# Designs tried in a protein design chat: VH-VL binders against Putative 6-carboxy-5,6,7,8-tetrahydropterin synthase (queD). Part 3

Target 1, 157 residues: Putative 6-carboxy-5,6,7,8-tetrahydropterin synthase (queD), of Pyrococcus abyssi (q9uxz4)
Amino acid sequence: MKRVVSIKRRIYWTKEFDSSHFLELEYESKCRRLHGHTYRVEVEIEGEPNEHGMIFDFNHLSELIKTLDHKVIVSEKWVRYEEGYVLIEKNDKLLKLPRSEVVVIDKPNVTAEYIAEWISERILENAGENVREIRVRVWEDPRSYAEITLTLKPQGS

## First folded at step 10 (VH-VL; framework fv_roledumab)

Design H26T (from f7 with heavy chain S56T)
Fold by ESMFold2-Fast, scan of step 10:
Structure H26T (fold): chain C 157 residues (1-157), chain A 120 residues (1-120), chain B 107 residues (1-107)
Amino acid sequence: as target 1 above (157 residues)
Amino acid sequence: QVQLVESGGGVVQPGRSLRLSCTASGFTFSSYRMHWVRQAPAKGLEWVATISYDGTNKQYADSVKGRFTFSRDNSQDTLYLQLNSLRPEDTAVYYCAKVYYSGEWYFDYWGQGTMVTVSS
Amino acid sequence: AIRMTQSPSSFSASTGDRVTITCRASQGISSYVAWYQQKSGKAPKFLIYKASTLQSGVPSRFSGSGSGTDFTLTINSLQSEDFATYYCQQYYSYPLTFGQGTRVEIT
């Protein structure tokens, strides 16, 4: 039998990391307090194998998530830098932490949505022209996640 | 693939102005802090300025403070560097450069550069 | 501003040599040092960050070390494509500063 077939390839990767954050909210909430989570990141990447037979190198994902692990994650809007330190100032909070203990994300808040978006953007810049879609989920707890999907066009179109 | 392309350089007399542009592609431009770095002919690299992802925070090298203005248009994925009151010592190739994120200020990608020559 | 001083300013070497470039900061900067390679007429290329972490895609013959004030870039078994100018950069505090560069040229 002569059959026309189209192949769709997708890889999946997951890892947990432990980090703390707080949210900027206009209302009272325990989420405004500095607190921790065991986050879980799930990454799905759709594409074609490159010359090495890989859609994406999982080592890049591992290194990226190590950047977030055992850190205080804060918004770029809340911070100032001093020599070797990050000064975090938002409302009633003032924290001065060694730069090695803080991850500053270029987002207005530190929600699961923005963390997922930040992760997806760093994955994107390591993606070759063989990648067609990047999907990132960030779970703050076992029952809920935020998801970001980036769709990429082929080169020249 | 990450690409940064500078334009707007040229030859001008001292005291004149130029506007440099840098067009970005291959990454989510609106989510990255960006920088300008220059290099005078046969000299080393000199940091010029930085702008936050949303354009609200800017820093300049003392040598250009008050004369240069950094801005960005996230809707067009473009950086601008307005060069005013140019001096002969501003003669350099100007590069726009990207950092991995705001917490780490090393430059993982550079543009090809645009040449600014200030002479009589 | 933190001054970054490289030595030597130029280096004459042959293919196969092990070359070492030193970078000294005027004050302690922990491990906040990056290294760049620049070939004639081209933009700088990122090699190393956090003093010793090699960027993906950079050949393993490149390595970095050091902390505090003294940092080293080493190229084991120099290849023909490695003849270039190398710059260190501190990112411990603003303003960001670079070393003056070390030119690695053919003997």
Scores: ipSAE 0.720, ipTM 0.878, lowest interface PAE 1.3, mean pLDDT 90

Design H26Y (from f7 with heavy chain S56Y)
Fold by ESMFold2-Fast, scan of step 10:
Structure H26Y (fold): chain C 157 residues (1-157), chain A 120 residues (1-120), chain B 107 residues (1-107)
Amino acid sequence: as target 1 above (157 residues)
Amino acid sequence: QVQLVESGGGVVQPGRSLRLSCTASGFTFSSYRMHWVRQAPAKGLEWVATISYDGYNKQYADSVKGRFTFSRDNSQDTLYLQLNSLRPEDTAVYYCAKVYYSGEWYFDYWGQGTMVTVSS
Amino acid sequence: AIRMTQSPSSFSASTGDRVTITCRASQGISSYVAWYQQKSGKAPKFLIYKASTLQSGVPSRFSGSGSGTDFTLTINSLQSEDFATYYCQQYYSYPLTFGQGTRVEIT
């Protein structure tokens, strides 16, 4: 056969996690209150098989999402640390929680957009030279999601 | 491929200043808390300072508080540590280090270090 | 500040040996301990976090255990590349502190 075929390979992974957050907003909203979501994360990774025949190891994704599960997710901008605890002060809230119950993300707010971005950045660290694109979607409920796409350039040996 | 490269070390007399730099590549530098850790010759590791992802939040070891200033330039993927009023006991290899996850202060990547010697 | 004390400070071992290094905190730190390996003239290498979780890519002969004040790093069957200095670090509270190091030297 004399066909020229271009192949794009993509893997898909999904998992739910239950966590709480609140948003810093300049307008009145129920989202400013401490509340919970059953989030859903969808990850798509495009690339070539590595030496083990995999584009990416799903175990890394499972470990990462386990870090977020059953936690209060807060912005680094709202916290200060003391012995074994995180002190959270923002809006009308003052909370002191055991460190093990809090995930502090290096983002200015705890929106689905920033959670998706935070997840994508940790996935990037585990991506080999064979990975070309990382796409992360974070659903706060069955109706709405935020999406981040990282495009990676090939690098020589 | 995460890389951290320190520079700016040298030999100085007590009371003088040096500015250390650390250039980062292979990760989204602007989204990570960073640290400086030092190691005196034939001694163990000593934590020096930390800076939040946006440069707003900083903490220093008591031994350097008031003398050292940590800063970052996210547009250049670079950390800076300004060393003022240097003392002989500041003699050490200085490492910049990346944290694994935000809020967890263990170091998954370290630079190669830059030597600061405070002597006449 | 939380003081981290390692024992022994140094010892000699042979390839194939089971090596145990202990780290003691001056107060309870739950499981907020990391372990690092440092070879002469090089930067430290990350091995373990949360007392017992092995970093991806680190050989399975390394393991960690402990909680509260007493922590252990074990190398089940020592290899030639494992001769190095090992450090524990608490990350329970600031200031961050390291143990003084344990040198594992070839017999």
Scores: ipSAE 0.692, ipTM 0.875, lowest interface PAE 1.5, mean pLDDT 89

Design H27D (from f7 with heavy chain N57D)
Fold by ESMFold2-Fast, scan of step 10:
Structure H27D (fold): chain C 157 residues (1-157), chain A 120 residues (1-120), chain B 107 residues (1-107)
Amino acid sequence: as target 1 above (157 residues)
Amino acid sequence: QVQLVESGGGVVQPGRSLRLSCTASGFTFSSYRMHWVRQAPAKGLEWVATISYDGSDKQYADSVKGRFTFSRDNSQDTLYLQLNSLRPEDTAVYYCAKVYYSGEWYFDYWGQGTMVTVSS
Amino acid sequence: AIRMTQSPSSFSASTGDRVTITCRASQGISSYVAWYQQKSGKAPKFLIYKASTLQSGVPSRFSGSGSGTDFTLTINSLQSEDFATYYCQQYYSYPLTFGQGTRVEIT
């Protein structure tokens, strides 16, 4: 007779990226100004190994974060598109930037919480049935982060 | 895991209306801009319309503007395309399609399509 | 609207052949081109974006190249499952436009 053991498997990945943003806020704050951060993203994925022995392919995470790096991140609520350009108009700002220099996210604001949520949603698309949880933390500075957790139900169970 | 399933197609006479639906699963539907693309029999692909993640921005191809209306219900993960004043030239398979995010307008996932036939 | 023109319109090929499909934009579109494969009776399948980046799971025999106005999709060593119609699409500006398609048929 053997001891019965339950195994919980989790992988961890982290990377920094440098990007700019501004926030839409109803109160006065320096965060309303266009400014930059060296963001740090941490990803934890819980699941079972797939047929290749992997819970998740880290290359997908690297490519996703490369999309955000050295860009101006803006809400699609603030933008209009012209040929090859993004026009950003919100509050006291009017900017016209090459499309290649802008990441337009499908969120109402560009907070660490919404950036973490946007990242988690793109990770979800590459997750197999073997994945049970995706956790994303986005640090704007060494002292603070926002965290999003997606809990996934097994398909066909 | 991403799936898009269209329904609501059929055979109708010119001038009539149809409502197409597209049910989404396997991604956070409420956070994605969506599109409709059609294909006439033995012809190529033609972009029809787009709708932003919250429904506040909509754009239409000139050929359908004023006749087609795009909408979404994020609580039901469903897209709708209302086809009014249908013409024989609107005969096509209609696909709903997802983009990776609002800044990238290539279609990473497509539904299987629903056939609309407009004939007298 | 940006017109996308593919050549040839159809191509007869055998398994093992190297197939090249060209797509030309009526104006400069940088690298904002995607390629799709469509088999008879099926929905289009996404292959390539940003002119040359393969989607995960697409066989390495597929490759894309080009920038500006001239773009190319190449299939090295054509396989039986590759007989299909291929479409390029620009996503540089609205309205979005597709090429007319290139049909790759068995000889």
Scores: ipSAE 0.727, ipTM 0.884, lowest interface PAE 1.5, mean pLDDT 90

Design H27T (from f7 with heavy chain N57T)
Fold by ESMFold2-Fast, scan of step 10:
Structure H27T (fold): chain C 157 residues (1-157), chain A 120 residues (1-120), chain B 107 residues (1-107)
Amino acid sequence: as target 1 above (157 residues)
Amino acid sequence: QVQLVESGGGVVQPGRSLRLSCTASGFTFSSYRMHWVRQAPAKGLEWVATISYDGSTKQYADSVKGRFTFSRDNSQDTLYLQLNSLRPEDTAVYYCAKVYYSGEWYFDYWGQGTMVTVSS
Amino acid sequence: AIRMTQSPSSFSASTGDRVTITCRASQGISSYVAWYQQKSGKAPKFLIYKASTLQSGVPSRFSGSGSGTDFTLTINSLQSEDFATYYCQQYYSYPLTFGQGTRVEIT
């Protein structure tokens, strides 16, 4: 009479943002030049409902992606901080921008792979014990994306 | 979920050394700049030091420069603060603290703190 | 170093009161100010960043405002759990600096 039933719950969220970057590459490429993209972020989170019936609060995702929008995204390795400004020195570039216009990520380069990883890590901080998996895709254009998957394990005892 | 746990505090005489540790969990430790902040008894908060996500850059408050050394072991999710040539004015609770990300140096998570007492 | 000056040093208040704490920077710091609450014997708790953005999970009775050199933290209807010391912090430039704290005490 009893069925063996397994339920897997997953939520999906997506948003576009417009930002610029450049890449550190060992070879010549136009990607080493400062340029922009309309990025698209897709987030999938698997888990169980919490006390409020939610797996994850979409407002956290919205606020996180807002921090990336209309910014120059750069690697922590390329920057020095001066009062109110970020100095960016890489690929024969020297840029001095107001701090409010720059997002500094703790990654060695500003690829879709590292942007997806950076996003996934900030999502992880807001994930409760009810979350089992976080998957993030970052599209640089309509044809290509990078994907990061974080699997959350119970803490060891 | 995010947790920072400090240890290594104690009571020492002036001129002695202590090594503080901070063990992190619930976030990708190797992807965050970290800080130490201290608080003397019945006093306010004082920033002590920062270390980049990969350990390649470090900055110290002038009051501790040359005496304290900040390091990290990303394979063990652990921070270390080596306190040398301790002075009575170094008496404080020492907190390790996480920033939101490299470009935003406010502390979204703090450890519970470990007490360092320097007395003669 | 940027000096952060808080006033008042202490505030005597009753449940239901509106409390306003001021933080003044020695130079312009745009909106790079965070606020923390610290209860006796505990680590600081993060409340507000970028002068006015409330951290999720922090009650809406807390609010921040200001830009440049003058910043305020307001608690609109003080609750019993709000009796604590509050600190502002600038994160405009290194070294990072905190205000000296404002202790909110029950009357």
Scores: ipSAE 0.668, ipTM 0.864, lowest interface PAE 1.6, mean pLDDT 89

Design H27Y (from f7 with heavy chain N57Y)
Fold by ESMFold2-Fast, scan of step 10:
Structure H27Y (fold): chain C 157 residues (1-157), chain A 120 residues (1-120), chain B 107 residues (1-107)
Amino acid sequence: as target 1 above (157 residues)
Amino acid sequence: QVQLVESGGGVVQPGRSLRLSCTASGFTFSSYRMHWVRQAPAKGLEWVATISYDGSYKQYADSVKGRFTFSRDNSQDTLYLQLNSLRPEDTAVYYCAKVYYSGEWYFDYWGQGTMVTVSS
Amino acid sequence: AIRMTQSPSSFSASTGDRVTITCRASQGISSYVAWYQQKSGKAPKFLIYKASTLQSGVPSRFSGSGSGTDFTLTINSLQSEDFATYYCQQYYSYPLTFGQGTRVEIT
């Protein structure tokens, strides 16, 4: 038999996290209210094994998602920092929360799309030259998700 | 992979101005809060200023407030620090630095620095 | 502003030694402390955040501990590439402040 000369390798990882958010929307919606979700994150990474035989270390994914868990996720555009606290001003809300209870993301809104993008960007920073693609899906509920795909080119492309 | 490259340093006389630049690559520059940190010769690190991911919020150390202006051009992945009314005590290597995200102000990546010397 | 005081200012060590550097904040800062390594003529390199969380790619011989006002950086078995100056930084409140540095020198 002839040997296979081209192989695609992918790893898959998933985890749930519980967090609260609200959306800035031009129209009236329940999504403008502070509310919670049990989010589900799915990560697929395509690449070649590195010197340790790994495409990517799953421990980095676990640590990253712990950053989001049991927090109020807010947009950097809505916040001011006071000693030990985050002051959140948006829509009809004025909230002052201990900094340890808040995740401030560098996005204009806290949609599944922007959460997926934020996660993908942090994964990218830990990706070696052996990684070819990073795909992140964020589910807000069992029926819907947002997806971000980052395609990484090797040197010379 | 992630790179920050500073430029614009030099030797100037007290009271003069310099414009520092920092060009970013290997990450989504427009999605990150950025900082400038300086280090005087044979001294420790001193935080200088911060700018939000979209440039709408800026904060400065008291020692430079009113003299330095921080800005960014997200279309060119570049930071700028305008240094006005320079004093001998501003002599330092100036680093641009990236934070992990807006809520966590530790610096996961630093540039190589650019030297500013203020002397007669 | 929150003052960060490091001790010792410098000390001499040999490869294989266990090295401990301390950092004290002038007020409670929970665990909002990061540690950096800086070699002569180079930019600082990020090592640890949230007092004890090791950055990906940093050797496991490095560890951090502490909460509130007292923090430590430990290098369990010093290697030749570890001779450098180490800085703590609080990121609890603006203005951001660093310790004055601890220089680890070869004996």
Scores: ipSAE 0.519, ipTM 0.822, lowest interface PAE 2.6, mean pLDDT 88

Design H28T (from f7 with heavy chain K58T)
Fold by ESMFold2-Fast, scan of step 10:
Structure H28T (fold): chain C 157 residues (1-157), chain A 120 residues (1-120), chain B 107 residues (1-107)
Amino acid sequence: as target 1 above (157 residues)
Amino acid sequence: QVQLVESGGGVVQPGRSLRLSCTASGFTFSSYRMHWVRQAPAKGLEWVATISYDGSNTQYADSVKGRFTFSRDNSQDTLYLQLNSLRPEDTAVYYCAKVYYSGEWYFDYWGQGTMVTVSS
Amino acid sequence: AIRMTQSPSSFSASTGDRVTITCRASQGISSYVAWYQQKSGKAPKFLIYKASTLQSGVPSRFSGSGSGTDFTLTINSLQSEDFATYYCQQYYSYPLTFGQGTRVEIT
C-alpha cells in the first residue's frame, strides 16, 4: 500500500501580434470590413522532457508568430498571384498588396478559430514524440478567444 | 515526425500511363498546399504541379500540362499524380513536397521519391 | 519563366574550406529565394528561405545573402557531411524554378 504519483508536465507561452483581416460572411457585419486586431496567442504544450530537458523550444513559437505579425491575413480561396503581388477579391473588396505584406492561410476564412487551427498545425510539425498535447488559444480582443486542442500519443514502445 | 512516402513508379513504354501516390503523416494534411517536383537522372530539380489544400485548384508546369492530373484524398491523407501519354523525357525521380503555407512556395519537407522510367 | 543560374556548376573543396555558391535570377525577385542541400540518392533538404533566414536545426556555418537578382549561399567551414549538391529556388512567381545545382566534391 503506497501512494501512486504521476507527473504531468506542461509549458505555457504567450505573445501578442498585430494583424489585419476581414471575414467572408453571408450577412452584413462590421467584420466584413478590413480591420486590425492586437491578437494574443497562448500556447500550452504537455509532454515529457527530451534529451535536452525541454518539452518544446519556445524559439519555434516566436518564429512562427513573427510570420503573422504586421501582415494582412487572407484565405487562400480569395487570392490570385500576380508577379510580386497578391490580388485579393472577396466581398466588396479588391486589394493588390505586395507579397511581403500578406499571409495566405490554407483555410476558408480568417476567423480566430481558423487562425488558432493554422497555428496549432504549424506547432505540430515541430513536435517530437515526447509531446502529448498542444493547446492554442487566439484572442481577438480582451474578452473573446478561440481554442484548438491537438491530442498526440507517444509512438515509442 | 512529418513523413511523405511516394509509390507507384516503375518502368513503362512511351505513351503509357502510371499513377503515383504520396501518403502523408505527422501533420494536418488537409490544411496544406502540396507539390510534385521531379529530377531526371543526373539533372536538377524541376517543379511539376501544385494542388490547393482542398483540391479545388491545381497548376501544372507547361511541359506536363494536359497529360498529368494532380488530385488528393484528404480522408486518406494521400496525393495522386496521374501520368498519361508518358514520354522518355518524363523519366525522373518524382518527389511530393510540402510548403510551410500557401503564400510562401518553398518546400520544408520532401518524400523519398519514386522512380519513373520511360523507355522502349 | 524566371531563370535561375548557379555558379560554379561544380568544384572541389576540402574540410575547413569556405565555400560560396552564387545564384542569379533573370529578373528581380526581391528576397524570395530558398536553398536546398541534396546528397547522392537522397531527397533535397531545406536549408534557407527568404534569401537569408536559416531553417531551425541547420548549422550556423550555413548562411545566405542577397536581394534582387544576385544571391549567395556560404558555408564558412566545410564539414565532411556538407559534400553535396546545392540548389537555389525562386518562389516569387509561378512556375517555380530551380537553379541547375552546384556540386561540392571532395578534393
Scores: ipSAE 0.538, ipTM 0.829, lowest interface PAE 2.3, mean pLDDT 89

Design H310A (from f7 with heavy chain Y106A)
Fold by ESMFold2-Fast, scan of step 10:
Structure H310A (fold): chain C 157 residues (1-157), chain A 120 residues (1-120), chain B 107 residues (1-107)
Amino acid sequence: as target 1 above (157 residues)
Amino acid sequence: QVQLVESGGGVVQPGRSLRLSCTASGFTFSSYRMHWVRQAPAKGLEWVATISYDGSNKQYADSVKGRFTFSRDNSQDTLYLQLNSLRPEDTAVYYCAKVYYSGEWAFDYWGQGTMVTVSS
Amino acid sequence: AIRMTQSPSSFSASTGDRVTITCRASQGISSYVAWYQQKSGKAPKFLIYKASTLQSGVPSRFSGSGSGTDFTLTINSLQSEDFATYYCQQYYSYPLTFGQGTRVEIT
């Protein structure tokens, strides 16, 4: 009969970025062409405040998304690295771009799902012991998004 | 949270083989490129090899090409480095290391290292 | 292969000193340089990437600068825990290469 109060704390952050990509698909689609999107990323992080009273530093999220902005996003499977350049060969494309203009993600394709997963993993790398869950949504257009949730378990849980 | 634990080092004679392992925990192992870096006693760091997140792309330092083989088992969160035709100059502490992320091939986490001694 | 040369190889310093370590690449590598700290008997610790970006959790007394071929690691006010060997690493192209290391010793 004793009353128990537990608090769940969650923070929310969002930002847009403009980037281009293409998809590797086994069927014909204009999505196989190099094209651009105004993406929107939404981040929710659940946890407890750290010694500074913060669950997570929003400045890190801003810097992370800035690395994606105005870039060509490609799969690591499609690229070879040459001094100062990334060589991209997939489908009917052969591109050689300065490394500074390309973001290579360690995923098999450049879908909203894999972009969201890649972002969530970068956020996890900077998460403290106080973080319990990371949720990332990536919108390719105003009406659709992919969502990834990382649940962080204590060792004995 | 992130842990990398190497094993498999030891003392061997020149020309022998060893297999090093590195077990990962605390991150999504299957989503990261991994590396091996070694350090000879009282010497600096030397990059040895890299393997892509899915194991399809591998690169080796010229000094070990043809002798060392890098592999990974994403289902077990484990890296393997097969060391063949070992030479005294391969004597070093071998570290497995995690890449920070795509585009930044810096190493944010390192294992404790495992010592390989090749002596006659 | 891109050769990374650090200077000096070693030097003595006292707590409170401002310490600079330089790293020179044999060719232009833009800002693709990382810095590591290694204490005796331990694995290297990640400090800086992209020449000047400090890794979270690294004290603000550490800073990096440079682009092209010349890079510098600065420790603004040396603390007792900073006596260690420091390495630069280029990641502009494979093979990845490290500098030979700079030992910072207590005076």
Scores: ipSAE 0.496, ipTM 0.818, lowest interface PAE 2.6, mean pLDDT 88

Design H310F (from f7 with heavy chain Y106F)
Fold by ESMFold2-Fast, scan of step 10:
Structure H310F (fold): chain C 157 residues (1-157), chain A 120 residues (1-120), chain B 107 residues (1-107)
Amino acid sequence: as target 1 above (157 residues)
Amino acid sequence: QVQLVESGGGVVQPGRSLRLSCTASGFTFSSYRMHWVRQAPAKGLEWVATISYDGSNKQYADSVKGRFTFSRDNSQDTLYLQLNSLRPEDTAVYYCAKVYYSGEWFFDYWGQGTMVTVSS
Amino acid sequence: AIRMTQSPSSFSASTGDRVTITCRASQGISSYVAWYQQKSGKAPKFLIYKASTLQSGVPSRFSGSGSGTDFTLTINSLQSEDFATYYCQQYYSYPLTFGQGTRVEIT
């Protein structure tokens, strides 16, 4: 008689990054001010090993988070581009910063939820057919995080 | 995993119109800025147009401004490029292309292209 | 518009050769240059961005360098699959512009 065993495999990776942002809100909040955070990103990926024995290469995660580190993160909705510069105009702010110091995300606001979503979408682009789930958490401070989960269908399912 | 598939090309007379489509899969289409790039036979690449993730901001190359219209349907993961008042010099393979985030306008994924031929 | 000029326009090479392609911008563009490979009848393939950052999965024999106005793509020890046309692209400002292409042909 044969014994049947089911195996699920998941990898975990985490990294901090220091960046600034502000939120566009219709109500009074200090979150509308330009301010910084030490963010923490947690990534969990479930899948099967590829030809190299990896579910996902952690080097891709390191490079992705490096893109966000020591930058001002802004929404594409707030920006205009000038040669070499990003012009950021939001109701009460006007900022002109070198392109190298700004990360423009294709999201309507720069919340932990949208940052987590942006990160998850970039990870998805590097995921092989062996990946089944991508989970990203972005901590804005030690007490709070936003979480995004992407569920992927295997080939032939 | 990321795929872009163009369609709608063909052979038309000068002054006529065509509508190109590009269907996307394998990424969150509604969260990405997209572009059209063309390539005339035996020539190099020429940027044509861009559209923001939500369709609110569009920009066109001077050579096509006023004649081409870029749009997107995020519910169908589809891009459209309406080609009006076509000229022989618009003859090219038209590619849709995905741009990298962070305000970076290089193309990490391209479709296979669709041929537009404008001739008498 | 920023004009991108590649040299040479075409190049004959053999497997094992070191191939160098240059790209010159008509004005300073910092490091906002990407490189693409296009094989006959195929769509372009992304290779390098920010002048020198190699895309994941691209062989290490490819490398990029340069800043300001002068940029270089190098293929060390050319392989049979590397015979293609290569394009540089600036993304410093709109309109986006490409070099005219450099064709790497087998000898």
Scores: ipSAE 0.470, ipTM 0.816, lowest interface PAE 2.8, mean pLDDT 88

Design H310H (from f7 with heavy chain Y106H)
Fold by ESMFold2-Fast, scan of step 10:
Structure H310H (fold): chain C 157 residues (1-157), chain A 120 residues (1-120), chain B 107 residues (1-107)
Amino acid sequence: as target 1 above (157 residues)
Amino acid sequence: QVQLVESGGGVVQPGRSLRLSCTASGFTFSSYRMHWVRQAPAKGLEWVATISYDGSNKQYADSVKGRFTFSRDNSQDTLYLQLNSLRPEDTAVYYCAKVYYSGEWHFDYWGQGTMVTVSS
Amino acid sequence: AIRMTQSPSSFSASTGDRVTITCRASQGISSYVAWYQQKSGKAPKFLIYKASTLQSGVPSRFSGSGSGTDFTLTINSLQSEDFATYYCQQYYSYPLTFGQGTRVEIT
């Protein structure tokens, strides 16, 4: 008797990064202040092996998270650019930092939810037709995370 | 796979208008700043304009300011460049280009280009 | 506007050669320079950013170096598919500007 087996393949990758942010909130909160976190990002990718036997190249994940590490993460809506600098104005703050020390994300705010979404979008750009799902979790502390899941359909008509 | 496809180029007389389009796929279009870059025949690359991810912020090269208008439709994953008051020196292949992210303005993906010819 | 000057404008090379293209900015731009390859009739292809960071998928024979005002693109052991025009681009400030291009021609 032969059995029929369906295989699902998933890879897991994790890394910490240290960065600062502040939130734009319509209510009073200490989260409106510039502060830091040791973030932890977890990535799970489901798919089939490509021609090289990989679902996804972990080197892309390492380089992506290196982009966020030791930076101030800010919303594109709060910034303007001056030669070599980013000028950040929001929540009674005026910061002028070298461009190399800032990550500007194209999101309305710098929540764990939007950071996870931003990361997932950069992962998607490097995903081949063999990838079926991308899941990203961003932890701001050891007890809480935000999660984004991208489900990719095969190309068809 | 990231793909950008331009259309709308053609041959026009000076003073006329064209609308270029660029359709995006393979990435979350609504989350990226986009650019237009042009290249005149047998010449180098020239930056034309940029538009923020939500369309609220736009910048133009001095040579096209007041004549060209950049816009985007995030629901259709499409960029538009309205070319008005065209001049012979606007003759070029026009590329749409994606940036890596907002803090890095190098172009990691380009469209194939669409040719605009303005007859003298 | 920051002027980007490439040298040489063109040169001839043979497969196996080590070739170097230079790019000079009219003012300090830190490491905010990218390099692109363009083949006849095609869109530019991204090679290098932040002066020396090679894009994934680009052959290791390509390398970039420099900071401030002087930058170089090096191709170690030129291959037949490398005959193209190469452009540097500063992305330190708007307006974004490109070098005039360096055409690498087969001998």
Scores: ipSAE 0.659, ipTM 0.864, lowest interface PAE 1.7, mean pLDDT 89

